# Designs tried in a protein design chat: VH-VL binders against p55155r1310to1479. Part 8

Target 1, 170 residues: p55155r1310to1479
Amino acid sequence: SVCKVQKNQIRTFDDVLYNTPLTTCYSLIAKDCSEEPTFAVLSKKTEKNSEEMIIKVIRGEQEIVAQLQNEEIRVKVDGKKILSEDYSAHQIERLGESDIVIELPEGEVRFDGYTIKTQLPSYSRKNQLCGLCGNNDDESTNEFYTSDNTETKDIEEFHRSYLLKNEECE
Key: E = the ipSAE of ESMFold2; O = the ipSAE of ESMFold2 at other seeds; V2 = 0.75 times the mean of E and O plus 0.25 times the DockQ between their complexes.

## First folded at step 7 (VH-VL; framework fv_cosibelimab)

Design e3 (at its last look DockQ between E and O 0.93; V2 from the best seeds 0.00; counts 0 for: pae O 4.0 > 2)
Fold by ESMFold2, look of step 7:
Structure e3 (fold): chain C 170 residues (1-170), chain A 119 residues (1-119), chain B 112 residues (1-112)
Amino acid sequence: as target 1 above (170 residues)
Amino acid sequence: EVQLVQSGAEVKKPGSSVKVSCKASGGTFSNYAISWVRQAPGQGLEWMGVIIPIFGTAKYAQKFQGRVTITADESTSTAYMELSSLRSEDTAVYYCARGKYRGSAFDIWGQGTLVTVSS
Amino acid sequence: NFMLTQPHSVSESPGKTVTISCTRSSGSIASNYVQWYQQRPGSAPTTVIYEDNQRPSGVPDRFSGSIDSSSNSASLTISGLKTEDEADYYCQSYDSSTHWVVFGGGTKLTVL
């Protein structure tokens, strides 16, 4: 089960494709919404008119932020830049010149600056996931639950409910 | 302009609990680190714990383990700190403070909430 | 975990330069960023230095921060000291292994 974010499109864990123009505000992509959360994945655009993204992964006690910088992925852990030789100490793997894999408790996130792929076990955590990637319940007809757990047919309302607006973004 | 507005001063008896609120106005704080810091009269700053509201799990200083609970309500952009089993030594001004990440500088502070613990 | 030790008080005359130290008890001071806060009586603290040596906008350039790995310390330096600089100053860092924020004990700066 894979959720893909690329070029203002999201393909959810349940294979539902929709358009969502991400902004310079963070949006919640996927999160463990159980009573004891283990991870969250957030993303924003680097600039209003760019397809380039910044990813934030909260994983247990760590906050991992990555973005493409000077044609290579720069990774910060808890606010401090780390070098590629230190990636394995943080359960991060560099797969090539421009992409990385960030391990999750039961899955992974692959990121190359333009595409986010969140991979979780199929049928895992049924109805325990939330975010723009949907709830991973194997049903394509009930994917659009807002952040307050209200079903909606309005994709813009769904998107807005996971948008984290603040004074630093638009 | 984002501000952190805290609940008003409280007077409490030893052995009771207090719950202080911290509301972000002018925006949300879900992907920021929200810390609680207290300062007893004439004393220094003492960090109590932190939450990242979008994640929902708090981390506490060792001194307060078992007595403090930090929570957040994303729908109201409000964080809470509850301190139980109050003692006279808990008399302090309690601040909430926002940082961009857990170890960052606090870029926004609440106005502080005076909690007085008196028999 | 570690502690951050500051002098309890320092004093100096207007126009002079003062340096406030912040010494880390174990592990390297360079492992995590150091922040500095100013607190005037009756007010919440404000940041004067973040990420070792950066100034927020609105903080005068007579405030500077530095790290000395050999003494395992950070320093806040205030040049051209003014009477409005009289305040308490706190250093702060972060312990990545425990995920605790650590404050120094504070330094009372008196400007005479």
Scores: ipSAE 0.419, ipTM 0.803, lowest interface PAE 3.2, mean pLDDT 87
Fold by ESMFold2 at other seeds, look of step 7:
Structure e3 (fold): chain C 170 residues (1-170), chain A 119 residues (1-119), chain B 112 residues (1-112)
Amino acid sequence: as target 1 above (170 residues)
Amino acid sequence: EVQLVQSGAEVKKPGSSVKVSCKASGGTFSNYAISWVRQAPGQGLEWMGVIIPIFGTAKYAQKFQGRVTITADESTSTAYMELSSLRSEDTAVYYCARGKYRGSAFDIWGQGTLVTVSS
Amino acid sequence: NFMLTQPHSVSESPGKTVTISCTRSSGSIASNYVQWYQQRPGSAPTTVIYEDNQRPSGVPDRFSGSIDSSSNSASLTISGLKTEDEADYYCQSYDSSTHWVVFGGGTKLTVL
């Protein structure tokens, strides 16, 4: 099961494709919404007219932020920049020129500055995921649950429920 | 402007518990780190623990492990700290404070909640 | 895990410069950022230095922060002391091994 975010589109874990333009405010992409959460994935645009994104992954006791900066992926762990030689100590792998993979407890997140791919085993966390990537229940007809678990057919309401507005973004 | 507003002062007996609230106004707090810090009269700052509300799992200082529970309610933008088995040495001002990530500077502090533990 | 040690008190005359030290007991002071807070009586703390040497907007440029790896310490320096600088000052860092926030014991600054 893969959720893909790029170019103002999301393809959910349940293979539902929809448009939801991200903003400069963080949105919740995918999260372990079980009784004992193990990860959360958030993203925002670097600026309103850009296709570049910033990704934030909360994983256990670490917070990982990555973005493309000066044509190079820059990674911070708990607010401190780390060099690519130290990635493996933080369960991060550099693949291509600007690709990284951030390990999750049961899956991974791949990021290149423009595309976020969250990959989880298809059987794991069934009905226990939440966010813009949906709940991973193998049913496309119940994909749009707001952050308070209310079903909606309104994509804007769905997106707004996972948007984290604050004084530092628009 | 984002503010953290805490619940009012409390007087408690030894052996009871207290639950202090911390409500964010003027924005959401879900992807920030919300810490609880206490200060006994005439003493220094003591970190108790932290939660990132969107993630939901709290981390506690060793001294408070097993006695403190930190939670958050995203729908009301409110964090809570509950301290159980109160003792007289738990008399302190309890602050909530916001940072951009765990271990960052706290850019917004609540006003503090005085908890007095006495017979 | 590690402790941050500050002098209990320091004093200096108006117009002079004072430095408050913050020494880390184990591991490198440079492993994580150091923050500094000012607290006046009856008030919540406020940040005067973050990320070792950065000054928040509204904090006078008389406040500066530094790191000294050889003594394994951070310092808060306040130049041109004013009576309004009289307060308690705390350093703070992060212990990556335990994932805890660590405060120094605090320093009472008296401006005489």
Scores: ipSAE 0.368, ipTM 0.792, lowest interface PAE 4.0, mean pLDDT 87
ESMFold2 (binder alone), look of step 7: mean pLDDT 92; pTM 0.921

Design e5 (at its last look DockQ between E and O 0.68; V2 from the best seeds 0.00; counts 0 for: pae E 7.4 > 2)
Fold by ESMFold2 at other seeds, look of step 7:
Structure e5 (fold): chain C 170 residues (1-170), chain A 119 residues (1-119), chain B 112 residues (1-112)
Amino acid sequence: as target 1 above (170 residues)
Amino acid sequence: EVQLVQSGAEVKKPGSSVKVSCKASGGTFSNYAISWVRQAPGQGLEWMGVIIPIFGTANYAQKFQGRVTITADESTSTAYMELSSLRSEDTAVYYCARGKYRGSYFDYWGQGTLVTVSS
Amino acid sequence: NFMLTQPHSVSESPGKTVTISCTRSSGSIASNYVQWYQQRPGSAPTTVIYEDNQRPSGVPDRFSGSIDSSSNSASLTISGLKTEDEADYYCQSYDSSTRWVVFGGGTKLTVL
C-alpha cells in the first residue's frame, strides 16, 4: 500500500483521492497509532504559494527533516546536516538526482521535494494507522476519520484535525 | 504568541512524588520536542528528558532513568513530568522547554516550577 | 556520552571583549550543533547563539559563536561588553547516539 501526497492532493493507502491544501503548518501525513508507535510522517509547504514541501519523519527516537535546497535534497538527522556519503549509515538512500528514500520500521518514505510516497505493508494486523493518508484498512468507502477517531464527510474538517496550526505558520 | 505555562510551586516530603505540568498556548505542541530541565539552588542546568507529543514516547537522561516519567496530552497541549522517590537533593526549579527537534535550541521556556523537598 | 566543560567564571571591563570556552570531553565538538544560553538571576534561560554561530532575532550582533575543531571546543564571544551582559552562560550540545541533551557547567560573567 502506497499513499501519495503531491500538488495539494492525497491518494490514500485505500486509493481514495482528495484535495487537501497543505499549509506552512505541519500536517500529519501518516502515523503508527498503535499502543507502541514506531513512526510518524509530517509535512508542510515551504511557502504559502509553493508546491515544494518539507518532510519530517520521526522514526524510533530519531528525527529526519528533508527539503530541497538549491535543487539538492538537504537532509538533517536530529538537527545535523548529513552529507550524501553518510546517508546509508542513517538508513537513507539517494535515488536519482533529487530523490531520497527514508526507511521506516515497516516500510519506507520516498521524497523529492514535491512528492511524498509512503509505502507500508498491507497485511499488518497491529499497525493501526492514522493521518491524512487514512487507516489502510482496505475499506472501499470514501469515509474519513478525524484525529479524534470520528467519521466525517467534510474534507476540511478531516484536514483540520491533523493540522498542527500555530501563530508561526498559516 | 507562544507561551509555556507551568503549574505552581510545590513542597514535598522525601519519598513522595511530584507531577509538574507545562501547558502550551499560542503555538503548536504536538510535533515539537518538549524537554524538562532542572536547576538546583546555586547550580547549573540539568537535562532530565524529552518527549515529542505526537510520537508519544519519551527519552530520559541516565541519572533519572526509572524515577522520571514524561508524558503529553495532545488534546490539552500539556506535557507532564513526574519525579518519584523524592529526596532533598531534588529541590530545584523545574523548567519545560520547547525545540523544533531533538538537539535544537530551546526557542521557548516555561517560567519554572520550584519543587522543595523537605522533612 | 560526553561532558562539556566551561570556565567557572570570567570577568572583563565594559566595552571590552570576552570569550567563554566550552570543551567537549569525548567525540568531536563538530558532531552536533552547540547552543549558548544566557540566564539572569531568577529568570529562565534565553538563547543567544544556536547552531554554532546563529543569532536569534533580537540578540545583538556583538554576540558570536564559533567552533574550534583543533581544541575540540566551542566559544561564545561577547564584544563591546555592557553591564547588562552580566549573567550565567551555558553551552549545550546533543549526543545523537544516546539522544541526550548535554549542558556545560555554566560560566558566571562579571562585568567590572
Scores: ipSAE 0.061, ipTM 0.679, lowest interface PAE 6.7, mean pLDDT 85
Fold by ESMFold2, look of step 7:
Structure e5 (fold): chain C 170 residues (1-170), chain A 119 residues (1-119), chain B 112 residues (1-112)
Amino acid sequence: as target 1 above (170 residues)
Amino acid sequence: EVQLVQSGAEVKKPGSSVKVSCKASGGTFSNYAISWVRQAPGQGLEWMGVIIPIFGTANYAQKFQGRVTITADESTSTAYMELSSLRSEDTAVYYCARGKYRGSYFDYWGQGTLVTVSS
Amino acid sequence: NFMLTQPHSVSESPGKTVTISCTRSSGSIASNYVQWYQQRPGSAPTTVIYEDNQRPSGVPDRFSGSIDSSSNSASLTISGLKTEDEADYYCQSYDSSTRWVVFGGGTKLTVL
């Protein structure tokens, strides 16, 4: 299953499409919310009125941050800038000039500065995912689960529950 | 303006445990790396481990693996370090410190918490 | 993994220049950024140099950092030494192979 974030819209793992007003604060896009988390994907806008995003991927014990800078994807792994020839040592692949693939323990994240595609196997961590991409329970209902696992039909409440608590950004 | 405020000094007996808190205010907490660093009297800085609160799992220096537990509570912006099976050589000042990434510099430090282990 | 070695102590007079070295035991010093922290007596550490040679806001420009690949070391240089600079100084880097933060042993700077 695939979750796509693009142009202020999210298509969840369960194929639910909704608008998301991402901000300049990080939001949790997708996370392994099991007792032993293996990854988290976060994103924020570079500027309030931009469609450009910054992505932060936490996998195992690594942190990967990527964004467009000067029309190229720039990648930092654990705070160190990584050149494209070193990507493979960090389980990152360059696809053409503007796309990268960041490997997850069971899946991948594709990112080009504007679009985030998180792809997981069909059976990977069913019902143990959380974030704006949904819980991957194979149901396309109009119910959402907030960060404290509370069901809501209020998209704004759902969205706010995954915004990192720091109201300085927007 | 980011501040890291730690819990107060503690006096402990050998064999017991201590849990030190580190509350962040005035900035982002959940997606930053929170490290714990200790300093025995007259000695240098010793890194103990790190957590990224949104991830929820900690990484520990080999020396402390099995004795230290680092956790975080995102709702209160508070990190915790618990050290068990205390010995007299664990007497030290314990600091929390924040970095933007695991490999980045620490941009903020807590004030330190003195833990004294005595019989 | 690697170690960072600093001199145990250095002393110098006010107005003079000191350099504190930080030598990496294995792998290249340039593989990861080097930071420098100042710890005055009774206080928590504070950053004086980050990312090899950058100064945080409020740190005087008489503090500078450099990397020397030929000696596999980083250096903190303090010119125009003042009594208030008397402190312990630590270098710090990151060991990508172990994913651990590495501190140098510290250098006590005495201003005579």
Scores: ipSAE 0.037, ipTM 0.641, lowest interface PAE 7.4, mean pLDDT 85
ESMFold2 (binder alone), look of step 7: mean pLDDT 91; pTM 0.934

Design e6 (at its last look DockQ between E and O 0.91; V2 from the best seeds 0.00; counts 0 for: pae E 4.5 > 2)
Fold by ESMFold2, look of step 7:
Structure e6 (fold): chain C 170 residues (1-170), chain A 119 residues (1-119), chain B 112 residues (1-112)
Amino acid sequence: as target 1 above (170 residues)
Amino acid sequence: EVQLVQSGAEVKKPGSSVKVSCKASGGTFSNYAISWVRQAPGQGLEWMGVIIPIFGTANYAQKFQGRVTITADESTSTAYMELSSLRSEDTAVYYCARGKYRGSYFDYWGQGTLVTVSS
Amino acid sequence: NFMLTQPHSVSESPGKTVTISCTRSSGSIADNYVQWYQQRPGSAPTTVIYEDNQRPSGVPDRFSGSIDSSSNSASLTISGLKTEDEADYYCQSYDSSTHWVVFGGGTKLTVL
């Protein structure tokens, strides 16, 4: 199963499509919300009116941040820029000038500055995922679960529950 | 404005545990690295471990493996450090500190919490 | 796993320049950024240099940081030394192999 974030739209792991504008604040896209989390994927816009995104992937004891700069993806691991020849040492694969794959424990994240595709096995983490990509419960209804596990049909309430507001973002 | 406010001083007996809190205000807490750093009287700074609250798993310095537990409660924007099997050498000021990522400088520090371990 | 070694103390007169060294015991000092913290007695540390040579807003430009790969060390330099600069100074780096934060032992700066 795949969750796709592009152009202020999200298609969830359960194949539910909705519009929710991401902001310049990080939002939780997908996370292993089991008792032993293995990954988290976050994203924000570079600018309020931009389709460009910054992605943050937390994987084990590493934090990977990537964004498009000057037509090339810039990758930082634990805050330090790494060069494309070093990507494989960090389980990151370059598929093109502006396209990378970040390995997850059970899946991967593909990112090109404009689209985030989080791919997990369809059997993986049933009802143990959380975030804007949904909980992967194999149900395609219009019912969403907020960060406190409250069911809602209000997309704005759902999105706000995963929004990480601070003084530096909107 | 971002502030880190820690719980008050504690006096503990050897063999007991202490749990120090660190409440963040004025900004998001969940996607930052929250570290715990202690300083024994007259001594230097000693890093104990870190958590990124949105992720929920902590990493610990080798010296404290098995004795320290670092947790976070996103709903209250509060991180916790619990140190067990206290000894007199655990007498120290315990600081929480925030960084943007696990290897970053700390952009905010808590005021410190004095923990005194005495019989 | 590496250590960061600082002199135990340094002293200098007001108006002069002092340099505090921070030497990494194994691996390269350039592998990860070095930070510098100032700590007054009874107070929490504050950042005076981050990412080797950057100053936070509000830190005067007489504070500077540098990296010397040939001596495998970082340095904090304080020019135009003032009495309010009297404090303990800690360097800090990160061990990317263990994912641990490493502090130097600290340097007591006395302004006479």
Scores: ipSAE 0.306, ipTM 0.777, lowest interface PAE 4.5, mean pLDDT 87
Fold by ESMFold2 at other seeds, look of step 7:
Structure e6 (fold): chain C 170 residues (1-170), chain A 119 residues (1-119), chain B 112 residues (1-112)
Amino acid sequence: as target 1 above (170 residues)
Amino acid sequence: EVQLVQSGAEVKKPGSSVKVSCKASGGTFSNYAISWVRQAPGQGLEWMGVIIPIFGTANYAQKFQGRVTITADESTSTAYMELSSLRSEDTAVYYCARGKYRGSYFDYWGQGTLVTVSS
Amino acid sequence: NFMLTQPHSVSESPGKTVTISCTRSSGSIADNYVQWYQQRPGSAPTTVIYEDNQRPSGVPDRFSGSIDSSSNSASLTISGLKTEDEADYYCQSYDSSTHWVVFGGGTKLTVL
């Protein structure tokens, strides 16, 4: 299953489509919320009204940040810029001039600066997923789970619970 | 603006444990790397481990593996460091510190918590 | 695993220039950024240089950082020394292979 973030919209793992305008603050897109988390995917806008995003992938003991810079994807691993010849050493693959794939323990994240596609296998039963992409339970309902794992029908409460507001954004 | 506030000084006996808290105010720290660093009297800085609260898994310096547990509670914006099997050599000031990523510079430090281990 | 070695102490007169070295024991100093912290007695450390040579807002431009790949070291240089510069100084880097933060042993700067 795939969760797609593009143009201020999310199509969740459970094929639910809703508006979730990202801000210049990070939001949690998808995370392994099991007892032993293995990955987290976060994203924010580069600017208030831009369609361009910055992605952060926490994968095991690494933190990968990527964004477009001068029409090329700039990748940092643990804060240090890496060059495309080093991508494979970090389980990152370049598919085109500005398109990368970041491997996850079970799945992958594809990013081109404007679209985030998080792909997980449907048989990934060990993951307890959380985030704006939903929990991947194969149920399209009008009820959402906040970051505290409480059920709500208020989509704004759902969005706010995954927003990481800090001193440098709103 | 952003402030890291630690729990108060502790006096402990050898063999016991201590749990120090670090509460962020003036902002969230969920997507930041929160490290614990200690400094024994007259000695240098010694890194103990780190957690990214939204991720939830901690990484520890080899010296402290098995004795230190670092946790975080996002709902209260609080990180914790627990050190067990205390010895007199564990007498130190314990700091929490925030960085944007693991291995970055620390942009904010807590005030420090003195832990004294004596018989 | 690598260590960062600093001189134990340095002394210099007001108005002069001092350089504090930070030598990496294995691997290249250029593999990871180096930070420098100032710690005054009774206080938590504060950053004076980050990412090798960047200065946080509010840090005087008489503080500078540099990297020398030939000696495998980083340096903190303080020009126009003032008595308020008297403090302990620590370098810090990151070991990507172990995922550990590494501090240097610290240097006590005395301004006489």
Scores: ipSAE 0.301, ipTM 0.771, lowest interface PAE 4.5, mean pLDDT 87
ESMFold2 (binder alone), look of step 7: mean pLDDT 91; pTM 0.931

## First folded at step 9 (VH-VL; framework fv_cosibelimab)

Design f1 (at its last look DockQ between E and O 0.85; V2 from the best seeds 0.00; counts 0 for: pae O 5.6 > 2)
Fold by ESMFold2 at other seeds, look of step 9:
Structure f1 (fold): chain C 170 residues (1-170), chain A 119 residues (1-119), chain B 112 residues (1-112)
Amino acid sequence: as target 1 above (170 residues)
Amino acid sequence: EVQLVQSGAEVKKPGSSVKVSCKASGGTFSNYAISWVRQAPGQGLEWMGGIIPIFGTANYAQKFQGRVTITADESTSTAYMELSSLRSEDTAVYYCARGKYRGSYFDYWGQGTLVTVSS
Amino acid sequence: NFMLTQPHSVSESPGKTVTISCTRSSGSIASNYVQWYQQRPGSAPTTVIYEDNQRPSGVPDRFSGSIDSSSNSASLTISGLKTEDEADYYCQSYDSSTHWVVFGGGTKLTVL
């Protein structure tokens, strides 16, 4: 299953499409919310009115941050910029000039600066995923669970529950 | 302004445990690296372990594996460090510290919590 | 696993320059950034150098950091020493293989 984030829209793992106005604050896109988490994917916009995003992937003991700069993807691992020749040592693959794949324990994240695709096996972590991509339970309903696991039909409430606000962002 | 405020000093008996809290305010908590560092009287700094709260999994220095548990509560922006099976050598000031990412320098430190282990 | 070795103490007169070394036992010192912290008695550490050679806002220009690959070490250099610089200094790096933070043993700087 695939979750796609693009142009202020999200298509969840359960193929539910909705509008979400991402901000310059990080939001939780997808996470293994089991008792032993293996990954988390976060994203924010570079600027309020931009389609361009910054992605953060937490994978085991590593943090990977990527964004498009000057038509090329720039990648930092644990805060240190790495060159494309070193991507494979960090389980990152460059597919094109502006496109990368970041390996997950069970799946991958593809990112090109404007689109985030999180791909997981079809039954991996069913009902143990959380975030704006939903829980991957194979039910295509418009009901969503907030970060405190309460059901809502209010998209703004759902989005706010995964937003990481601070004084540096809006 | 970002602040890390720790719980107060404690006096403990050998064999007991202690749980020190570190409450963050004025900045993002959940996607930052929160570390615990201790310093025995007259000694150097010793890293114990850390956590990224949104991720939820802690990692520990080998010396402390099995005795230390580091957790975080995102709803209260508070990290915790619990050290069990205390002995006199554990008498130290315990600091929490924040870094923007794993491997980062610590941009903010808590005030420190003195834990005294005595019979 | 590597260690960071610092001299136990160093002393120098006001107005002079002192250098505190931080030597990595295995692997390259350049593999990860080195930080330097200053700690006065009874206080939490504060950062004086980060990412090898950067100064936080408020740290005087007389503090500088450097990396020397030939000796596999980092150095903190303090020029124009002042009595207020008397403190303990710690270097710190990160072990990418274990994901551990590593501190040096610390150096007591005495300004005579």
Scores: ipSAE 0.143, ipTM 0.719, lowest interface PAE 5.6, mean pLDDT 86
Fold by ESMFold2, look of step 9:
Structure f1 (fold): chain C 170 residues (1-170), chain A 119 residues (1-119), chain B 112 residues (1-112)
Amino acid sequence: as target 1 above (170 residues)
Amino acid sequence: EVQLVQSGAEVKKPGSSVKVSCKASGGTFSNYAISWVRQAPGQGLEWMGGIIPIFGTANYAQKFQGRVTITADESTSTAYMELSSLRSEDTAVYYCARGKYRGSYFDYWGQGTLVTVSS
Amino acid sequence: NFMLTQPHSVSESPGKTVTISCTRSSGSIASNYVQWYQQRPGSAPTTVIYEDNQRPSGVPDRFSGSIDSSSNSASLTISGLKTEDEADYYCQSYDSSTHWVVFGGGTKLTVL
């Protein structure tokens, strides 16, 4: 299953499509919300009126941040910029000129600065996912679960529950 | 304005445990790396471990593996450090500190919590 | 896994320049950023240099940081030394293979 974030739209793991404009604050896109989390994917916009995003992937003991800078994807692992010749040592692969793939324990994230595709092939993770991409329960419904696991039909409430607001973003 | 406010000083007996809290105010907590750093009297800074609250899993310096537990409660914006099987050499000031990412410098420090271990 | 070694103490007169070294025992000093913290007695540390050579807002430009790959060391340089600079100074780096934060042993700066 695939979750796609692009152009202020999200298509969830359960194939539900909705509009939720990302902001310059990080939002939780997808996370392993089991008792032993293995990954989290977060994203924010670079600027209020841009479709360009910054992605943060927390994977085991690593924190990977990527963004498009001067038409080239720049990658930092634990805050240190790495060069493309070192990507494979960090389980990152360059695809095309501006595309990267970041491996997850069971799946991957593809990112090109404008589109985030999170693919999780394992069915053992059903109902253990949380975030704006939904819980991957094979139900194509219009009902969503907030960050405190409350069911809602209010898209804005759903989005706000995964938004990480602070003084430095809007 | 971001502040890290720690719990008050503790006096403990050898063999007991201590749990120090670190409450963040004035900003988001969940996406930052929260570290615990201690300093024995007259000694240098010693990193104990850290956590990224939204991820929920902590990592620890080898010296403290098995004796320290670091947790976070996103609903209260509070991180905790619990040190068990206390010895007199654990007498120190314990700091929490925040970094924007794992491996960054610490942009905010708590005021420190003195833990004294004595009979 | 690696150690950061600093001199135990340094002394210098007001107006002069002092340099505090921070030598990495194994692996390259350039593999991760080096930070520098100032700590006065009874206070929490504060950052004076981050990411090798950057100054936080409010830190005077007489503080500077540098990296020397040939000696595998970082340096904190304080020019135009003032009495308020008297403090303990710690370097810090990060071991990305173990995900551990590593501090140097600290250097006591005395302004004569």
Scores: ipSAE 0.164, ipTM 0.724, lowest interface PAE 5.5, mean pLDDT 86
ESMFold2 (binder alone), look of step 9: mean pLDDT 92; pTM 0.934

